# VHH binders against Leucine-rich repeat-containing protein 39 (lrrc39): the designs that were tried, part 2

Target 1, 343 residues: Leucine-rich repeat-containing protein 39 (lrrc39), of Danio rerio (Zebrafish) (Brachydanio rerio) (f1r6i3)
Amino acid sequence: MTGVTVCCGTVNSIKALWETRIKKTKDDLKKEKEQKDRRAVGRLTGAWEDRIILAKLKEKIVTEEGRVILRIEKEEWKTLPPALVQLSQIQEWQLHRIGLQRIPRFISSFQSLIVLDLSRNSVTEIPKEIGKLTRLRELLLSYNRVSYVPEELGCCENLEKLELAMNRDLDELPTQLSNLKKLSHLDLSMNQFTTIPDCVVNLPSLEWLDMGSNILETLPDNIHRMEKLHTLWLPRNELEYLPDNISRMKSLDTLVLSKNKLRDIPPLMEGMSNLRFVNFRDNPLTYDVTLPDLNEDVEEEENDREMFGREFMNFYIQEARKRGSQNFTSVLNVMLEGVSETA

## First folded at step 6 (VHH)

Design m5 (from m1 with G105Y Y106G)
Fold by ESMFold2, look of step 6:
Structure m5 (fold): chain B 343 residues (1-343), chain A 123 residues (1-123)
Amino acid sequence: as target 1 above (343 residues)
Amino acid sequence: EVQVVESGGGLVQPGGSLRLSCAASGFTFSSGSYAMAWYRQAPGNQHERVAIITSKGSTNYPDSVKGRFTISRDNAKNTGYLQMNSLKSEDTAVYYCAARYWGEYGRPEYDYWGQGTQVTVSS
């Protein structure tokens, strides 16, 4: 027990700790000042950059037939700069083939927007902010990469036209889409729909529907609830049968069913008085019938259309009745009294 | 070589189960927009689609097999499956798997079909 060590090492250690804290605090303050200076320079160059970008965007604005249009075509704009918000009075975006990857969330600032045409881009998502665009009449996103439609699209109460053709992976729609009381034109072609979604059947004003080149196997039994539908494009699907209720679609004028797997035609379709244009080409119909007469004084392409059109449909239905009733004919012949026109 | 190959068929008693596999090679499900489907054809019947699964995983079945058949896919193994439960004599058929590709501008470039695997449900 003798060998006393003075705590000078402890005092020196405390001094070292204080010097370390002082240096760290001083370094932190210097770093904070440098960061503040960098932010100030960044704000000035950002404001100047915004003015340059805004000037370039103003060069893309045209006025046509009373509408202010932002038009960019075949020029690479993978994203749209926030400075665009300063032009929120734009009524149409016409942005084709610009490689756009995203609809910006600031789209909600464009309250005057009537047409949003972003066809043939690389858009993967429709933001929920789309629902703020209550004046929007047309949303055109064909040839993009959208795989999901947000329920907020149902808030676009003035939407009249929606095009989502060729988004490849799209296979469903939100139930809220049926809230679009003015939607009259819907293109869902070249996607992966396996049926017509119930929300589409419930659209009260739909006049034109294209679901061609999907993978539909059946149509909804309640398809007749589409009371205003006059044009229905369904080529290149896998439809095996049509529901009998299709004959109740009183407004249907044009029905294209080419390249499906249809085995028969519902007989009540013979009574569809508004159905002017129908196409059954390339279906494996149970009965192989040929239209007996063609109109020689029309073009060859028009004759090809009529070979599988309304006249073909009616003839097929009549022939199917005759061939399907042959087992019953012997019983009926026993009951019938023959009448001759010859005396 | 781009192909799909079925396996897992065989003889089973009514009420039994089978699982069919559809192995894809020459392409990967995760590299593109592919849907996968199973079809069947029995003597005296036309072929019918009994299950489909989209690239996003949505499925659809006809009433004849709904609740008994389940389609699935394992993108990591590049393989699709058809689980067939509560089998009935009317399920006897050759079963085909098919893959459909949604390529450039929405045009399907190819439908890839297997050569089929026999499923026989017999007591």
Scores: ipSAE 0.618, ipTM 0.846, lowest interface PAE 1.6, mean pLDDT 83
Fold by OpenDDE, look of step 7:
Structure m5 (fold): chain B 343 residues (1-343), chain A 123 residues (1-123)
Amino acid sequence: as target 1 above (343 residues)
Amino acid sequence: EVQVVESGGGLVQPGGSLRLSCAASGFTFSSGSYAMAWYRQAPGNQHERVAIITSKGSTNYPDSVKGRFTISRDNAKNTGYLQMNSLKSEDTAVYYCAARYWGEYGRPEYDYWGQGTQVTVSS
């Protein structure tokens, strides 16, 4: 009687395994549903938050002279909310002293943007998306922390004004900026430039340039290529000499060179008839020249009275010529006297 | 107090090399916007900038020393360097290290100068 020990134990184990699997699957489905619901609630809460933010932003929009302007001042906005992209019709940003650290990448969505003024913030980077703003005429980023200018800025073909004053670490510009054919106003003051970049020299429409309070040691020899430049600010640099070709700048009306290390004035500058205002104040010029006491009777225009203006320049150049000629004559005489004693 | 101390100067023959060091204390090169420069002053002459390095590491040299001098910095050591090669008699001068800082609202000026180190190039 070979007792068929019916392995009843195996069926219970299989049932238990199946029940555990079903429970696990139910638990996993429940977790998935809860996650989906959390995600859905998160999306809804996000949408609601976006609406509130958008409403606040709309209160900051003003219309002036037919332009739609986003204006925010003296509020703490470290970052701009993504909801702002819904207001892509804005033509001007005027955001000052809001502690802005980053220009958002969605800036490219603002295709109607004409003026981007972010002066007096903490912006550290100009995004490459800036190059998508082909209607942009003014980019004002003075008093920020921009260390690099992206080459894509050269794609802003309608840019007329660029201000990058007091960005502290700025010391170079990309070559592609020379593509800005309409750029007429450029402020690079209070940065770390050692010369005028070639890309700036090659700007065909540049009329106004401020390079004051940099660390310029030299000016480019081809500076005369800036044919339309009428105003050049170069105060508080370390310039020791001016290139002769500066005299070839026929459009130059205003030249400020105060507080440099200039030792001399190029004689060719005497021919610069279009130069109305020039300032050589606080330079260690070789010759100590004092303007002759203008006879009391000549109502000299107030502008001519500046001790370091155009009159000073001309007088200095004349005196330098006189003294230079005398030195040559003295050297010649010494040489001639030396030859006479040996004969 | 911020201090800048130059070292490494001395007597060298024409064609020789020297490496100057500028140790800064009281400030760190990594903490802000600055330019570091080397100046030299020969007897009877004005100070001449012979090298400059910007915050980003861009360098500039006058033609008189271009290709012969190299400015560098070690931020970890808070030290600047001037490698001088192919030295000439005309390079004889007192060499000074200077640092210019750009404050948040301040005018950029070379605020800190060392006492200088003498470099003499003579046969």
Scores: ipSAE 0.832, ipTM 0.938, lowest interface PAE 0.6, mean pLDDT 89

## First folded at step 7 (VHH; from m3 with S105Y)

Design n4
Fold by ESMFold2, look of step 8:
Structure n4 (fold): chain B 343 residues (1-343), chain A 124 residues (1-124)
Amino acid sequence: as target 1 above (343 residues)
Amino acid sequence: EVQVVESGGGLVQPGGSLRLSCAASGFTFSSGSYAMAWYRQAPGNQHERVAIITSKGSTNYPDSVKGRFTISRDNAKNTGYLQMNSLKSEDTAVYYCAARYWGEYGYRPEYDYWGQGTQVTVSS
């Protein structure tokens, strides 16, 4: 927890952490005393049950490529037993479709964890204790019910991959997420984000972002601050315009914008020579433009991709510029003709 | 059976205000992962989203109405609202309320509830 206070840097945050530390210490002492009392009456039966559970957990431990992995899949474990802390050397949790309802607060005992993969469970919250896992590189919580991300996740300084796809109600992230200086992969798809949060734009190492199937209507004007982003997935949103600064994203090679509400394409995108894959399919663009080379009689996936990709983008921009100039010329000609008739 | 019904539309002068209501029946906003949105459509135009409030209460607005429109919902009355201030002639449209549902695999439009619309006319 000591690293958290340095990250925040506010007097109110420091006081809150100090008060939390005092309460945690008192709660720990009270809990220890209560545990001692309970052990006095249930000593032998509880110890036997713990050994049985621990034996079952040990059967789930595998070693692959030098890593100690806890692997449980398609087997019901709505909660994880405290006996698991006796296996704190585990480096990966791979717990899929086990109906897990919570990440246990004793997760902090697993200081060797590199990968925490809890995909496709029923987890409702990420405990603040996650911030003690400073060796964690991957946190995978896609297909869960996480609606809140704690600021303490920003203390996982080695985190490289965060997946929170399909958590239904997730619509915001803490500002401290920008402290993740190594985060390169972020999946926030299939949630209720209405904008790209500022903390995401401020991630200095982000290379891959998926925010598809959200409810984005606009993108931030400062999106170009994402200097290392090479892949941006934004299909199935409600984007109506792209900011002009998107053309300044020099690392961007893949941009998917299918099934949005885009009316125009920023003209400066014509100069994005490193953008290799783009998709504008199913957008109500202002001008009706068809590539000259396409075979209109062929309905195949290749034509669809070519029809709305980079070549289409460039052609659209050129046609929009040309048609806009023709419209202006036509208006001017009408004014000149009217003047001539009065002379 | 299950529906949302808009009300509160009408004729208003430029600069005036209206409050639209979206009453839900046959379901409750608090019983699921519902976002509520208001859309509008003027003749000859496409539907435009003018406000959304997520299941957790986060709101968003396009620049065309930001600062003038406010979306809210009252779970006790099972009703959503759109407060429209400083109305302009370009705000004239039919306004639709939608309760938008998020299921196991994300947004599922077949589970949305759409109203019939309420006319808002801004005319001096």
Scores: ipSAE 0.566, ipTM 0.830, lowest interface PAE 1.8, mean pLDDT 82
Fold by OpenDDE, look of step 7:
Structure n4 (fold): chain B 343 residues (1-343), chain A 124 residues (1-124)
Amino acid sequence: as target 1 above (343 residues)
Amino acid sequence: EVQVVESGGGLVQPGGSLRLSCAASGFTFSSGSYAMAWYRQAPGNQHERVAIITSKGSTNYPDSVKGRFTISRDNAKNTGYLQMNSLKSEDTAVYYCAARYWGEYGYRPEYDYWGQGTQVTVSS
């Protein structure tokens, strides 16, 4: 009676293994479903949030003189929401004091943008995508924290006005900016430039330049290449001399040089007939020149303006010539006297 | 209070080299918009800027010292340097370190911090 010990043990082990596998599969499917549902809820929540944001943005849109303008002031917007891209028809951004830290890369979607005014924010960089804005006429980024200007800005072929005042760390511009053939107004004041960049000198349409409150030590010798420049602001720099070629700037009407380290005025500047306003105030000029007391009746304020204007300039140059000639004659006389005693 | 202190001046022969240091305190070069410059003043002359380094590290030199002087800055040490090579008698002067700060309202002369200066004498 050979007892067939039926190995009943193996069937139970297989069943247990299958049950464990089924349980694991069910758990995995449940997790996957939960993840999918979470993703779906996240998408729905995101879409809803975007709608709310978009509605808020639409309330900030105004139409003035036929231009669609996004205007936001004195609201805390560290970043612009991606939903803004849905409003790509906007022609002008006017965003002031909103704490903006970054220009969004999707700025390239705004192909109709004519004016980008982000003055008085905390923008640290101009994105390369700015170069895609070929209709842009005005870029206003004064009172920000921009330390570099991208080369791609040179692709904004219709740019007429660029303001980068008070960006503190700005000290250079890319050479490609010379490609801005319509740029007529440039404000680089209150930065860390040591000279006028060559790319600025090569701007063919530049009419107005502010380089005030930089750390300029010298002006370019080829400054006369700026043929259309009529206004040049250079106050509060460290200029010790002016290049002679400044006299060749025939369009120059206004020149402000106050609070520099100028020792002399180039004699050739006397011939600058188009120069209507010039200010040499608070410079350590070599010659102490006092304009003859015009009539007592002119208010003190007008006298001060006249003292450092064109008349002052001309008078100074004349006096410098007189004194220079006297010094030559005195040196000559000393030399002649020395020869007469040795002979 | 912001302070800058120069060191490293002395007597050197023509053709010699000298390295000046400017230790800054009360601010950090890495945390703000600061330019550092070296000025010199010879007797009877005005202050002449001999070197400047911007916040970003760009440097500028007048022709009188170009190729001979090198300005640098160690942000970790909050110290500026002026390496002077090929020194000439004309380089004899008191050398001053200046830190320039661009505040929220822009540059103002009152934001220039000057040291007491260090004497450099180039003589045979």
Scores: ipSAE 0.837, ipTM 0.939, lowest interface PAE 0.6, mean pLDDT 89

## First folded at step 8 (VHH; from n4 with P62K)

Design p2
Fold by ESMFold2, look of step 9:
Structure p2 (fold): chain B 343 residues (1-343), chain A 124 residues (1-124)
Amino acid sequence: as target 1 above (343 residues)
Amino acid sequence: EVQVVESGGGLVQPGGSLRLSCAASGFTFSSGSYAMAWYRQAPGNQHERVAIITSKGSTNYKDSVKGRFTISRDNAKNTGYLQMNSLKSEDTAVYYCAARYWGEYGYRPEYDYWGQGTQVTVSS
């Protein structure tokens, strides 16, 4: 008989197991209650915050010329709250100098949006959801920090104006940008483009292009595919020559090439009848040429332009042909002398 | 000392290789929007850009060096590089490194850093 000790040990083991299960169940219930309470407080706090934010956002809505506009200027909004979706009838966002860091993914809910003006903020990314905005006509993101343009921007089939000036690090564009059949105004100035991207050359409706203050060294040989381009700003680049095909740009009215590295001017540019304003100032052209006659009563800035404008261009081309002809005659004489001596 | 300093120049036989380095001191390439470029000047010639690498890493090369030269940058080491292969006598020049700065209002030459140059001579 020894089982008395074993019986006591068995009862203690069962009690300990039961107490362990009771504690586990109580702990689980406590965790569930704390979780539910935390969610309830979060929901109430969120609803109150949403009502306050929505009321503040409604105060920023104005109606001008039949358009519903969200206008915020010089007031800090690093992010835009999801409650804004409740105002999805807005047709224009005009949000300037608010420190905005991202275009919210919920931008796709704003199907009435025709103007998205976020200039002078801190936006780093254009979300792929931008491509859902098929009514969008203007996307203005100059003076931001956008370094990448998503291919989905090519889905904004009604886009007419795209401004990405001064995003500092921007140096390339997706090939799908050429899908923008209505894009007529493109500002890519003050970035790090090393050439004009092929997708830009393939824009069928482009009328105005600014790529000033980039690091262009050459222009595409097929630049003349931009058949509707009338204004081309290329100052402050490192262009060394212009492709001969530039003379085939029949719509080109204004061409600014100041502060480049151009050595010569293509002779066929003399025949560009629509080219009315051109600027070659501050280029190391091979021949030193000055225009002797100036128009009277011209302002200093306008006078500078005409000193290196269309009349200068034509005079330079004529002088280059004259000096080239003298050099050619000298080469021909040497060749003829050699042939005569060997006969 | 806030500057960029070139190194790695020297005398090399035609067909040889050199690697130029451009080391920044007193600032970091990651502190701003810097493009890095290599220029060269031979006696009697104008300064010409041979290669550039943007802050995002896109590159562009002068046609005469395309396929032979490779520009790169290592922001962690605060250094840019120009690997020059298949060197020719016409590559003889003083090579200059530039860290070109894009500030709040575009290109600001006041904040660029230019090296003093390193001689590369390709001679048999």
Scores: ipSAE 0.647, ipTM 0.861, lowest interface PAE 1.4, mean pLDDT 83
Fold by OpenDDE, look of step 8:
Structure p2 (fold): chain B 343 residues (1-343), chain A 124 residues (1-124)
Amino acid sequence: as target 1 above (343 residues)
Amino acid sequence: EVQVVESGGGLVQPGGSLRLSCAASGFTFSSGSYAMAWYRQAPGNQHERVAIITSKGSTNYKDSVKGRFTISRDNAKNTGYLQMNSLKSEDTAVYYCAARYWGEYGYRPEYDYWGQGTQVTVSS
């Protein structure tokens, strides 16, 4: 009777192993379920939050002249909520003094956007996604902290107006901006430009340019390529001279050069028949010219428009010619006298 | 009080080199929007800007010094520099360091800070 000692020990070990496996699987399933539930709750909470935010945003939408406008002023938003992407039909953003720090990358979802006005904020960067806004006509970013303009902005083929005034550190533009064939208005005032960038000179439709309160030392020699430019603001720079080719700017109507370091006026500027407003005030011009009828008390009109600027310019040029001719005659006389004494 | 102090000027022979330093105090180049420039004034002439470095580090030079002069800034030392090589007699002048600040409302003349200047003489 060979007692089959059934190794009861092996069965117990197998059972224990199975129980441990089952427990582990149950624990893992429980963890997975809890994670799933947390994710679900998070999604629900997020969805609800998005609805509230969306409702708030909808209250900020106005329709004017058939345009759908997001208008927010003097509210602290700092950032725009992702829920805004659900309002992609908006055609204009008018967001002022809301402490906006960043333009969201989802801006590319707003394909109908015509005007992006974010003036008077704290925006530090223009996202490359801006180049996806092919219907954009106006980009207004004055009084921000933009240090760089992305090359992708050159893809905004319908851009007509660009304002980047008072961004403090802006000192260069990408060459691709020359692709903006419809850009007619450009404000780069109160930045750190040392010259007019070539990409700006190559803008075929540019009519209005403000480079005031920069650190310009020279104007480009090819400035005459700006054939449609009728208004050029250059006050409060460090210009020492004007290029002769400035006289070739036939469309130029308004030229403000006050508070520079100009020593002379190019004689060829006398031929600029379209130049109606020109201001040379507060320049160390070589010749002291006073117009007899110019009442000193003409209050600096806000627009730095000198009504007598053209007369001044012409009078100065004439005076310079007279004096220059006299100097040549005097030098010639001295030379002739010296030759007569040695003969 | 914001101050800038120039140093490194002196007498040098034509073709020689000098390095000017501009030590800034009362502000830091790394804080805010500051440009630093070097100006020079020869006897009987007006101040002319020789070189400038923007807040971002872009540089611009007067044509007469291009390729010979290099403006730089060490933010850690809060010091600007002008390396002058291949000096010419025409470079003889008092050299001034200036810092310009762009405030919240833009540039104002009161935001220009000038040093006392350092004499550079290029002579045989």
Scores: ipSAE 0.867, ipTM 0.953, lowest interface PAE 0.6, mean pLDDT 89

## First folded at step 9 (VHH; from p2 with Y107W)

Design q4
Fold by ESMFold2, look of step 10:
Structure q4 (fold): chain B 343 residues (1-343), chain A 124 residues (1-124)
Amino acid sequence: as target 1 above (343 residues)
Amino acid sequence: EVQVVESGGGLVQPGGSLRLSCAASGFTFSSGSYAMAWYRQAPGNQHERVAIITSKGSTNYKDSVKGRFTISRDNAKNTGYLQMNSLKSEDTAVYYCAARYWGEYGWRPEYDYWGQGTQVTVSS
């Protein structure tokens, strides 16, 4: 029956409650101590890891000609650790073939930075923080995966050289790029540009432009606004004609147009006295002309180069005028003679 | 099998419309750096680019078709299109689709995939 067990249960219940209370308190204290220890170990482990990484980064710093350079080559660094900010006096990053995937947003802390060379990595994005690097003179990102250039790059007021060759999907630039008043060297080769962007044409100091291996079909009519441009590389595009205004580019010294779809050469290019080197090789020009007095004393490849240079250009223009005029005159003479015979 | 195949050509009267399609198989437009272009060749004329759409969707058109033709791509259907409106007799040609690939060294002709062509004839 249950009467006697009720009294016994009361004593056992009190003892059990006391033991449960003690065990619960001990478990709580143990959990709290373990959590405290884990936080302390985690904090120490992070500081130790930061010290190791920082020490490794300091081994990569060299001083050359008074410049502090971070140089890492052919060593995998997919990301750069925030501890790098402690070395904010670095003036050049030379980081090649390290598999870098991102330019860190803390790049803005490197206010002494003059050269940012990240060529041959896996960078997909230029952060807007790049615009805070007002002392930056060279940004080299060729052979990466950049598909977008932020408008904030236009804030890099001292930028002189920008290389974005072989980024594959790059096909446009922000209009603010024309704010780069000191930019003299621009490499956009091996991308998907279908035209020379207007912001490039409006760069006031541009001296050297490479847009080879793109998909250009035409050049802008206002191309002559690039008044300081000395060198223009446009090989391996799909250019079908050159705008007449190209003849107004009075500073142009070197113009490479090989492997395009050009059918003719603008006659006004005959007057481009500063043009020392031009290359029309591998274009489907309408007239098949050859220079009459090739230099026999040079190698065959050198003769081929001269065959499509400025002497060839001038000869082609003169022959095109002669052949076109003769054809028209011959047709007119036949027509006039036919009228006389019917009188 | 890696290929592109055109469809949608035919005979149409001046002022009419056609939509050309370029279906890709064996690769996907979204898996790499591909541009898609339409070229044409008419009797007596040279092979010419009519329109191109880049991997990021930027477009460019030959002046003679600008405003009348629209190039587009649907990466989900792995297909490109050329909508041809207000057709003129001068648009009569064989139209070719090309998938243009940018590899490790940029664009190179040997990486392009070309279709066999589809005839478009505009006549009364």
Scores: ipSAE 0.683, ipTM 0.883, lowest interface PAE 1.3, mean pLDDT 84
Fold by OpenDDE, look of step 10:
Structure q4 (fold): chain B 343 residues (1-343), chain A 124 residues (1-124)
Amino acid sequence: as target 1 above (343 residues)
Amino acid sequence: EVQVVESGGGLVQPGGSLRLSCAASGFTFSSGSYAMAWYRQAPGNQHERVAIITSKGSTNYKDSVKGRFTISRDNAKNTGYLQMNSLKSEDTAVYYCAARYWGEYGWRPEYDYWGQGTQVTVSS
């Protein structure tokens, strides 16, 4: 009679094990379902949010002169929403004072983008994806916090205008920027450049350059390679001298050198016939030159003073020659007098 | 009060070395966009910039000191340095440390902070 009891215990134990397994499996399935449902709800919620965001973004789109423009001003957008990628047909971004901190990497999706204006924000980085924007003509990033320019920007072959003024920490450019063969306008003012970068000197189409309010001490000796440059802004730097080769800049029309440390004007600049506007104001020039006809009484509007820049330059050079020749003659005379007394 | 104080100047023989220090107080070189420069003024001459280090750490030197002088910063110590090697009689001057800040409100043409200077005399 003792044998039957052992078999019932084993069956019950097996049943219990099976029940536990079933329960566990059910619980796991329930958990999986709940997770799936949560994921689904999350996706739905995300999709709904994206729709709302997209609707808001669409309200910010305007069409002007046949261009589709995203225009946002004085709204707090620290980051651009990913949903924006759905509007890849946009040709121009005009985002100002929105507190933007980052250019999104999905910027590469905007293949039709011609103008990217993000002036007056808090952008700290230009993403390498910028190089994918082959139709980009204007990149305006003035008054931001860009510390580095990526080499990939050199791939923007149609870039005509680049503004990077007042980015505080900019002090170098990648060599690849010399690949910008159509770049005609470059603003690097109010940064920390110590010279004009070689890549800038090598820009074949550069017509306008602002390097004002940097920490330039010298200009490159090969500055004359900038053959198409007609406007050069260099005010508020620490330039002590100008290279002689500046006189070889045949296209140079406007040269602003105010508030530097220039001690002299190169005599060769007298030959710069194309130079219409030149400003040497607030430089410690060696010779004090006053233009005879400037009646003290004419509150010459700042504009009028600028018109006399060329005259001032020429007059200064002439005076320098006169005085220099006098010094040479005086030294020669002293030497000649010294030799005559010793003979 | 914001202040920069130079130290390390002195008398040295030609070919000798000096290390100047610029201790900053009231601001930190690392907290903003600061460039630090060393200027020198010899008797009868104007101030000339001998070296500069940008906020990112790029350096530029006057040609006359290239290869001999090295500008650097220690952000932890909030101190700038000018290592001067192979000193020449022509390097005799008062050396000044200057800091320029690129703030949010615009560019100022002048360095914001200047020290009192430290005398460097190179004489045999």
Scores: ipSAE 0.870, ipTM 0.952, lowest interface PAE 0.5, mean pLDDT 89

